# Ledger of designs, part 21: VH-VL binders against Eukaryotic translation initiation factor 3 subunit M (eif3m)

Target 1, 160 residues: Eukaryotic translation initiation factor 3 subunit M (eif3m), of Schizosaccharomyces pombe (q09722r188to347)
Amino acid sequence: DDEQSFAFLLEAVKMDNSTADEAVRELVQRAVNSPKYFFFDDIVTLPPVQQLEQSTLQLLGILSGGMTDDYVSWVAENHAHCQHQKFDEDAIARKMKLLTIASLATQAPNNTLSYGDVAKSLKIDENEVELWIIDVIRAGLVEGRMSQLTKTLSIHRSSY
Short names: E, the ipSAE of ESMFold2; O, the ipSAE of OpenDDE; V2, 0.75 times the mean of E and O plus 0.25 times the DockQ between their complexes.

## First folded at step 12 (VH-VL; framework fv_sutimlimab)

Design j3 (from i1 with heavy chain G99E; at its last look DockQ between E and O 0.80; V2 from the best seeds 0.00; counts 0 for: pae E 2.4 > 2)
Fold by ESMFold2, look of step 12:
Structure j3 (fold): chain C 160 residues (1-160), chain A 117 residues (1-117), chain B 109 residues (1-109)
Amino acid sequence: as target 1 above (160 residues)
Amino acid sequence: EVQLVESGGGLVKPGGSLRLSCAASGFTFSTYGMHWVRQAPGKGLEWVARISYSGGSTYYLDSVKGRFTISRDNSKNTLYLQMNSLRAEDTALYYCAREYWGYFDYWGQGTLVTVSS
Amino acid sequence: QIVLTQSPATLSLSPGERATMSCTASQSVSSSYLHWYQQKPGKAPKLWIYDASSLESGVPSRFSGSGSGTDYTLTISSLQPEDFATYYCQQRSNWPLYTFGQGTKLEIK
């Protein structure tokens, strides 16, 4: 199944620094497009991945430690690169918003993240924040409880 | 509530042109990739074109490449399909569809395009 | 190019019966990218099942989806009158392409 297939490919590239360039590119493409993969430090640090073109390395760096605005700036100059590499710009944009929330959650004082801060960071209407919070919880990146009365997310755990 | 409303369909002769519009409401339009999907009378669904959330990337069914242009205006929450050099086989109901993680979670009711002499 | 073939083309059953329909891909597709839609005459399609087995909000629990690789199935455990419709599968494993199966029409016997 796909989870096994991806895990096998990732493990193969981890274990063999001479992994064929085509397999490394397939790993990267599947990781950036996947709605289920979020931990890009495991990929960007691999020696065969470090041999890929600079635009791809910049994207992986953004996915491993950047914020939504970093991706917006990068993709504006890299549409053709995404088309050639078959990177799904929309899936990556959504992934960056979820990763941004996860980053905000790990840094939130008193384990409380305001909807206002999320809305500002994602550049969305505050009315949409709960939909994104639901998605980040479904992705397994954050555990917590929403309060519409206080407009906050009380964070129990953050996995990011 | 998410709504997608297509317009601009009609009768056109082969070789003619037509421009479809899809008005979006009830969601942040600029964060979603958008698609056109068509259905010939009595037939199944056929994907036609896709445009990324920003409008920066477009993709097309091979048979419409060079003839159709998908575009969007995020300030007006509107998706467009410019159709040129129309053929009889382009006759279909054209749906506007919103993408979420590779599937189409909301659809309009469609606008009919008929290409006939 | 991934071709999705649905079987049967038409499925004639009575309310209360169990319905099973298939979607077969010409090459392996990810279950995370295999989806099902319901369409009634004169209406737009509706997302029904995503990620092969996850029910969309408002879809009754009598529906289920399963499968992996090349073979996927939609099952209705006990048919209700409102379930008679055409069902389409769709995939996008070969990004940037999106393809639909030709549909299975589920009709009253």
Scores: ipSAE 0.563, ipTM 0.857, lowest interface PAE 2.4, mean pLDDT 91
Fold by OpenDDE, look of step 12:
Structure j3 (fold): chain C 160 residues (1-160), chain A 117 residues (1-117), chain B 109 residues (1-109)
Amino acid sequence: as target 1 above (160 residues)
Amino acid sequence: EVQLVESGGGLVKPGGSLRLSCAASGFTFSTYGMHWVRQAPGKGLEWVARISYSGGSTYYLDSVKGRFTISRDNSKNTLYLQMNSLRAEDTALYYCAREYWGYFDYWGQGTLVTVSS
Amino acid sequence: QIVLTQSPATLSLSPGERATMSCTASQSVSSSYLHWYQQKPGKAPKLWIYDASSLESGVPSRFSGSGSGTDYTLTISSLQPEDFATYYCQQRSNWPLYTFGQGTKLEIK
């Protein structure tokens, strides 16, 4: 199936530094569009991937350690690139929101992340934050307990 | 509560034009990709057009390319579909829908477009 | 282009019975890209199952989704009166295109 195909493709690229450009581009396209793939450090460091154009490398860099606003700025100047490479701007935007929360969770003092800080970082209404927290937990990026009373997330683990 | 409300549908002759609107509320509109999906009377669902959250990218069903234009005004929380050179086969209930991870989690109630001579 | 074919076109059953309907893709589709909607007459579609097997909030547990590759299934363990509707599968594996199956109409016998 598609998931197995992706896994095989990833392993192929990892094992062969001379992987064809088309295969590398397919890997990147599938990875950035995927609702399940979040750890781009493994991809961005691959020699075949490093041969791609700067715009793509910038995106992968953002996905490997950037924040939502970094992506927003990038995509604003790279719409044509996204269309050409078949990058799903909205999917990536959602991914970046989850990664941003994970990043905030990792940096949160006393392992407590406020909904307010999340809302500001994601540029969303605070009333939507809880839904995104649920999603980041479901994605396995963060483990923690939500408090609607205090409007905070108590973080047990963050994988970003 | 998330709400999507379509408007602008009506009766139009072949070759005519209509402009549909979708008013969004209850969520941060500017952070979501939006779609138009249509349903001909008694038929199934058909994806028509997509616009990215920022409006920077648009995509269309082949049969509507060059005739339909999807756009949005994030300051007004409104999605649009400009339909030109309408054909009988464009007759349908037109839904606006919000996308999340490739599926449509919220839909409007639709606005009816009837193209008939 | 990926085509989704649903079967049967119409499924006539009685309350309490088990309902099974299929969605077959012309090409392999990831479970993350296969979704189901419920639509009742005169109403807008509602997201029902996402990612092949995850129930949307508010969907009863009698519903389930399964499958992989080209074959996906929606199952209702024991039909309730409110379950009679048309169900559509949808995919986005061939992004930026989105496609629907033609639907399965679940009607009361």
Scores: ipSAE 0.913, ipTM 0.955, lowest interface PAE 0.5, mean pLDDT 96
ESMFold2 (binder alone), look of step 12: mean pLDDT 93; pTM 0.936

Design j4 (from i1 with light chain Y98W; at its last look DockQ between E and O 0.64; V2 from the best seeds 0.00; counts 0 for: pae E 2.8 > 2)
Fold by ESMFold2, look of step 12:
Structure j4 (fold): chain C 160 residues (1-160), chain A 117 residues (1-117), chain B 109 residues (1-109)
Amino acid sequence: as target 1 above (160 residues)
Amino acid sequence: EVQLVESGGGLVKPGGSLRLSCAASGFTFSTYGMHWVRQAPGKGLEWVARISYSGGSTYYLDSVKGRFTISRDNSKNTLYLQMNSLRAEDTALYYCARGYWGYFDYWGQGTLVTVSS
Amino acid sequence: QIVLTQSPATLSLSPGERATMSCTASQSVSSSYLHWYQQKPGKAPKLWIYDASSLESGVPSRFSGSGSGTDYTLTISSLQPEDFATYYCQQRSNWPLWTFGQGTKLEIK
């Protein structure tokens, strides 16, 4: 099973700081490209991962606590690195948008996040914000209620 | 909803050139990686090329590398495929496809390219 | 490169029967990178199953996908007339290539 195989690989790297370089690189590649993995603090802090290339470590740092603009700046200088490491630039860009919404939701005053703030932060048309909010809820990063009338997300829970 | 409309196919002699276009509508084009996929008459599907959401990275099938160029104009919501040094084996229906997490969630109708003497 | 081999090439069955078709990869592929498409004559392919087992919106529950590693299957529990089509598997693990299987044509017997 793919979920089981990834979980095994993650546990193996956690349990053994001398884990083979190939396994560590596979873990990072799978996590970075996966539509289902979002919690990069568990990976970036692993000692074998800290031995990887500086560009890879910068990306993992952005995935752990950065915003979409940090990724946009990084990828502009790292297209060749992504090709070499088999990092999917489009998947990461999409993941960064979801993580950015989750970060905005965690910090939203009165547990209310406006569509306008999301659109500005993601640099998208406001009419597409609900599609992204649906995706961030389906990813399990945020629980809340959308209102097209007020153009807001009322946040019940944020797990990011 | 999401629409992808290819154009620019036609009949061309071996060694010739052709430029395909794909007009996108119904979504924020600049947030998606885009692909060309072809299907020779009576044959299966073959991935041809990909361009990242920004246009900053391109990827090609080995047999077209150096002859085909994928590009995009995000201000015009348009994807392109410049095909040079065309060969008989490039004869196919060429689809524009939207990338989503490594699969193709929307496809155009295709534009036919025929390469024959 | 990763080669996807679909079998059988042609599957001839009657409505109401169970259909099973396979996609075998030449080396291990993550199930998050293995997808299925349905194509009817004269039409563009449609995404049918993504991530090996997740049904695309509007796909009937009689369809299912399963598998891991090198072996993946698409199953239709009770064939309907609209299910007769060609089915392709696709993967993206083979950088810089996205590859398709050669297809399984499901035809009426």
Scores: ipSAE 0.509, ipTM 0.831, lowest interface PAE 2.8, mean pLDDT 90
Fold by OpenDDE, look of step 12:
Structure j4 (fold): chain C 160 residues (1-160), chain A 117 residues (1-117), chain B 109 residues (1-109)
Amino acid sequence: as target 1 above (160 residues)
Amino acid sequence: EVQLVESGGGLVKPGGSLRLSCAASGFTFSTYGMHWVRQAPGKGLEWVARISYSGGSTYYLDSVKGRFTISRDNSKNTLYLQMNSLRAEDTALYYCARGYWGYFDYWGQGTLVTVSS
Amino acid sequence: QIVLTQSPATLSLSPGERATMSCTASQSVSSSYLHWYQQKPGKAPKLWIYDASSLESGVPSRFSGSGSGTDYTLTISSLQPEDFATYYCQQRSNWPLWTFGQGTKLEIK
């Protein structure tokens, strides 16, 4: 199926440094557009991927350790590139918001992340923060306990 | 509460033009991709157009390319669909919908567009 | 380019019965890209099942979704009167195109 084909493609690129450009581009496109793929360190360091154009490498770098604002700045200058490469700007934006929360979680003092800080980083209304936290937990990026009373997330684990 | 309210539908002759609007509320509009989906009377659903959260990218159903233009004003929380050179087959209820991971989690009530001589 | 075909076009059943409807894709679609909507006459569609098997908030547990590859199924274990509606599957596997199935109308016998 589609998920199996992606897994096979990823393994093929990992094992063969001479993988065709088209296959590498397909891997990158599927990965950035996927609602389930978040660990881009597995992709960005691959030799065939490093042969791609600078704009794509910049995006993968952002997905590997950047924040939402980094992507916002990148995409502002790369709309044509996204269209040409068939990158889903909205999917990537959502992915980056989840990764941003995960990043904040890893840096949170006393393993406590405030909804206010999340709202500020994501540039959203604080009333929407809980929905995003649920999504980041569902994505397996963060384990923790939400408190509507204190408007905080107690961090147990972050994979970012 | 998330709310989407379409307007601008009506009766128009073939070759005519119409501009639809969708007023959004209850969420940070500028952070979501938005879509238009239409439904001909008694028929199924058909995706029409998409605009990215920033408005920087747009995509269209092939049959409406060159005729329809999707746009947005994030300062007004409003989505638009400019429809030119309208055809009878464009007759449909037009929904605005919020995009979320490739599906549509919220829909408006729709606005009816009727193209007829 | 991916075509979704739903079967049957119409399903006539009585309350209390089990309902099963199919969504077949012309090529493989990831479960993360296959979704279901419920639509009642004169109303807008509502997201019902996402990621092939996850129930949207507010959807009764009698609903379930399953499948992989080209074959997906929506099941209602015991039909309630409010379940009679048209159900659409939808995919986004072939970016930048969103497509719907033609729908299955679940009507009361």
Scores: ipSAE 0.914, ipTM 0.954, lowest interface PAE 0.5, mean pLDDT 96
ESMFold2 (binder alone), look of step 12: mean pLDDT 92; pTM 0.938

Design j5 (from i1 with heavy chain G102S; at its last look DockQ between E and O 0.50; V2 from the best seeds 0.00; counts 0 for: pae E 7.0 > 2)
Fold by ESMFold2, look of step 12:
Structure j5 (fold): chain C 160 residues (1-160), chain A 117 residues (1-117), chain B 109 residues (1-109)
Amino acid sequence: as target 1 above (160 residues)
Amino acid sequence: EVQLVESGGGLVKPGGSLRLSCAASGFTFSTYGMHWVRQAPGKGLEWVARISYSGGSTYYLDSVKGRFTISRDNSKNTLYLQMNSLRAEDTALYYCARGYWSYFDYWGQGTLVTVSS
Amino acid sequence: QIVLTQSPATLSLSPGERATMSCTASQSVSSSYLHWYQQKPGKAPKLWIYDASSLESGVPSRFSGSGSGTDYTLTISSLQPEDFATYYCQQRSNWPLYTFGQGTKLEIK
């Protein structure tokens, strides 16, 4: 199916550094648009991927280690590039927010992430934070327990 | 709780104009692509337009291109649809819908647009 | 564009029966881009099944979705009175085209 087809494509590009440009572009497009793919270190480091346009490489770098603000700045200058490459700006925007929360969770002191810190990092109202935390848990990036009384997430595991 | 509330529908003559609004709450509006979907009385669903989270990209059903303009004001958490040169076939209940990936996970109640002479 | 054709247009069944309805695409569609909505009279549509087979939160386990390529199916294993509704399939297989099927109206006898 699509997940297995994507896995085969990724493995094919990993095994053959001379992979055709069309296949490499399909891999990148599917990865950035997928609501289920989050680990871009595996893609950005591939030699045939390194031959793609500078704007695409910047995006992959942001997805592998950046924060929401990096993407917002990048996309403001790259709408036409996204249209040409068929990158779904909305899907990527959501992915960046989920990845930002996962990164904050990994770094959270005492395994406790405050809703205030999430709101500040995502530039959203604090009353919206719980919905985003539910989404990051649904994505499998963070395991933890929410407390509306203390407005914190107690982190049991983070896999980002 | 996600809420989408449409307004601005009404009765208009062919060739007229209307502006629809959708007030959004309970989520981070500025990070979602937003859509208009319509349903003619007794008929099925028809996608009308999409706008990206920033407003930088817009897309339209072929039959409304050049007549309808989708827009958003992220500071007011509001989605708009400017409808010009209205035709009888535009008569429908217009839904505001939130995009997630390739589907619509939350919908408003709709606002009725009737185009009749 | 891709045309989605739903069958039957109307499905009339009794409570407790198994309901099956289809969505056929004019060309192959990825299952990760094929979704189902439930709409009750006077209400907005609700996302029901996404990615062909995944149930949205709050959808009872008697619902299931399946299919690939051009042929997709929504099944209700034992029909309940609250399942009376119209069901729509929807796809996005080409950027940024969104298409709905015409709907299957499930009438409970």
Scores: ipSAE 0.034, ipTM 0.668, lowest interface PAE 7.0, mean pLDDT 88
Fold by OpenDDE, look of step 12:
Structure j5 (fold): chain C 160 residues (1-160), chain A 117 residues (1-117), chain B 109 residues (1-109)
Amino acid sequence: as target 1 above (160 residues)
Amino acid sequence: EVQLVESGGGLVKPGGSLRLSCAASGFTFSTYGMHWVRQAPGKGLEWVARISYSGGSTYYLDSVKGRFTISRDNSKNTLYLQMNSLRAEDTALYYCARGYWSYFDYWGQGTLVTVSS
Amino acid sequence: QIVLTQSPATLSLSPGERATMSCTASQSVSSSYLHWYQQKPGKAPKLWIYDASSLESGVPSRFSGSGSGTDYTLTISSLQPEDFATYYCQQRSNWPLYTFGQGTKLEIK
């Protein structure tokens, strides 16, 4: 199926440094557009991927360790590139918001992340923060306990 | 509470033009991709157009390319659909829908567009 | 390019019965890109099942979704009166296109 084909494609690119450009581009496209794929360190360091154009490498770098603002700045200058490469700007934006929360979680003092800090980083209303936290937990990026009373997330684990 | 309210529908002759609007509230509008989906009377659903959260990218159903233009004003929390050179087959209830990953998690109640001689 | 075909076109059943409807894709679709909507007459569609098998908030547990590849199924274990509606599957595996099935109308027998 489609998920199996992605797994096979990823393994193929990992095993063969001479993988065809089209296969590498398909891998990158599927990865950045996927609502389930978040660990881009596995992709960005691959030799065939490193042969891609600078704009794509910049995006993968952002996905590997950047924040939401980094992506916002990148996409502002790369709409045509996204269209040509069939990158889903909205999916990537959502992905980056989840990764941003994960990043904040790893840096949170006393393993406590405030909803206010999340809202500020994501540039959203604080009333929407809980929905994003649920999503980041569902994505497996963060384990923790939400408190609506204190408006904080107690961090147990962050995979970012 | 998330709310989407469409307006601008009506009766128009073939070859005519119409501009639809969708007023959004209850969420940070500027952080979501938005869509138009239409439904002909008694028929199924058909995706029409998409615009990215920033408005920087737009995509269309092939049959409406060159005729329809999707746009947004994030300062007004409003989505638009400019429809030109309208055809009878464009007759439908037009829904505004919020994009979430690969699906539509919130829909308006729709605005009816009727193209008839 | 990807076409979704739903079957049957119409399903006539009574309350309490089990309902099963299918959505077949012309080519493989990831479960993350296959979704279901419920629509009642005169109302807008509502997201019902996402990612093939995840129930949207508020959807009763009698609903379930399953499948992979080209074949997906929506099941209602025991029909309630409020379940009678038209159900649409939707995919976005071939981005940037979104496509719907033609719908299955679940009507009361």
Scores: ipSAE 0.911, ipTM 0.954, lowest interface PAE 0.5, mean pLDDT 96
ESMFold2 (binder alone), look of step 12: mean pLDDT 94; pTM 0.949

Design j6 (from i1 with light chain S32D S93D; at its last look DockQ between E and O 0.89; V2 from the best seeds 0.84)
Fold by OpenDDE, look of step 13:
Structure j6 (fold): chain C 160 residues (1-160), chain A 117 residues (1-117), chain B 109 residues (1-109)
Amino acid sequence: as target 1 above (160 residues)
Amino acid sequence: EVQLVESGGGLVKPGGSLRLSCAASGFTFSTYGMHWVRQAPGKGLEWVARISYSGGSTYYLDSVKGRFTISRDNSKNTLYLQMNSLRAEDTALYYCARGYWGYFDYWGQGTLVTVSS
Amino acid sequence: QIVLTQSPATLSLSPGERATMSCTASQSVSSDYLHWYQQKPGKAPKLWIYDASSLESGVPSRFSGSGSGTDYTLTISSLQPEDFATYYCQQRDNWPLYTFGQGTKLEIK
């Protein structure tokens, strides 16, 4: 299936340092545009990937450990690059918000993440935070329990 | 509650112009890509244009390139579609739609554009 | 560039029956980028199934989506009166283009 196809592509690039440029670009495009791929450390460290343009490497770096604001700043100057590389700016933005929540969860004192902090970091209305938390949990980035009463997320696990 | 409300449709002659608006509410507008999708009377859905969350990137259906311009004002939570050089085949109900992971999770009720001599 | 062809164009069935409709892509489309919408006359489309098989919130469990590659299917196990509508598949795998199938009209026999 399609998921297997991506996995095979990724493995191919991992195993062959001389992988064709098109295959590498396809891998990167599919990864950044995907609603289900979040672990970019596996990609950014690949020798063939490191041969790509600096702008792309910057994006992958942001996706590997950056925050939403990092991406916002990057994309503001890289619209043309995104268009040329067929990067979905909105998909990436959403991805970054989920990764940001995961990052916040990892750093949360007493394994408790406030909705307010999430809202502030994502620059969204606090009323939308729960929806994003649901998404980050569905994505497998965070395990935890939401409390509408306390407006907090109790973190059990965070993979970011 | 997410709401999208289109306006600006109407009757126009071929070669004419219209400007559609879509008022958004119930969500942080500036964080979502927005789209226009149209539906000719009795026909299917056709994607027309997309604008990124920041407004920095726009994409169009080939048949409307150079004639239509999608834009947004995030301070007003409003999406726009400037339609110039309108043709009969542009006749359709125009929907405003919110983009989410490559699909459209919320739609307005549409505004009707009729291009006829 | 990717063309989605839905079949049949019209499907006439009775309540209680099983409905099956297909969406065929001119080239392979990732399941992450294949979605379905329901539209009733005079109403806006509604997201119904996303990522080929995930039901949108509020969609009854009698609905299901499946498929991969070029072939995708929407199934309704037992039709209810409110299920009669037009269903559209949609893809965005050929970014930045979004395309819809021409729709399958599910009408009551």
Scores: ipSAE 0.916, ipTM 0.955, lowest interface PAE 0.5, mean pLDDT 95
Fold by ESMFold2, look of step 12:
Structure j6 (fold): chain C 160 residues (1-160), chain A 117 residues (1-117), chain B 109 residues (1-109)
Amino acid sequence: as target 1 above (160 residues)
Amino acid sequence: EVQLVESGGGLVKPGGSLRLSCAASGFTFSTYGMHWVRQAPGKGLEWVARISYSGGSTYYLDSVKGRFTISRDNSKNTLYLQMNSLRAEDTALYYCARGYWGYFDYWGQGTLVTVSS
Amino acid sequence: QIVLTQSPATLSLSPGERATMSCTASQSVSSDYLHWYQQKPGKAPKLWIYDASSLESGVPSRFSGSGSGTDYTLTISSLQPEDFATYYCQQRDNWPLYTFGQGTKLEIK
């Protein structure tokens, strides 16, 4: 299973600070491109990862605590870096949108996040918001209940 | 509802050129990577080209590289494929496809390109 | 380039039977990058199974996908008349290329 193989790679890099550069780069590439990996603070803090290129470290910083607009600004200056490192610009953009919703959920007053605020932050049409919320819940980043009547997400839990 | 509508297919002689368009609606076009996938008559699917959501990166099947150019206009919600130096083996139904995590979640109906003397 | 080989090329079965088809990669691929599409005559392909084993919305639970490394399968537990179609596997683990298998045509016996 790919999740098990990724976990083995992550553990290997954690256990050996002199891990070969190729393995560290493979770990980062798999993490940023994966539809199933979202927790980048576990990666950015690894000593071998901190030895990577500045552009890669900037991306990992955005993935660990930034918002969609941070990524949009970064990728506009880093297309060649993504091509060289085999970072999937579209997959990362989608991951950033899910992480942005999770961040908005932790900040939401009264545990209520409006569809309008999500649409504004993601720069999408409001009628697309429920599809994105389904994805963020499926990813395990947010637990809550949608209401199309009030156009809100009532948040029960956010893990980001 | 997501819709992708291709146009611009037709009959063209070998060595000729053709420009395909794909009109997108029902979703925020500028947030998705877009692809062209083709299917020769009676044959399977073949990926042709990809363009990132912003248009900043493009990638091609080796056999079309240098002859085909993928592009997009996010202000018009339109994807393009400029096809030059066409060959008989380029004859196919050309689909516009929306990228989603490295797979294609929505497809158009296709536009037929026939390259024949 | 990674080549995907689907087997069999044609699978002839009756409704109610169990169908199994395979997709074999020339090199190991991540299951997160292995996907299946259904295509009926005269229609565009439709995403059917993503990430090797996850069913797309609206796909009946009689479908399942499995596999890892080089060997992947699509299984239909009890065939229905609407399941007869051509199925393609697809991968994106040979940057920057996407590759489809040649297809398995599932037809009525």
Scores: ipSAE 0.753, ipTM 0.881, lowest interface PAE 1.0, mean pLDDT 91
ESMFold2 (binder alone), look of step 12: mean pLDDT 93; pTM 0.940
OpenDDE, look of step 12: ipSAE 0.915; ipTM 0.954
ESMFold2, look of step 13: ipSAE 0.739; ipTM 0.884
ESMFold2 (binder alone), look of step 13: mean pLDDT 92; pTM 0.939

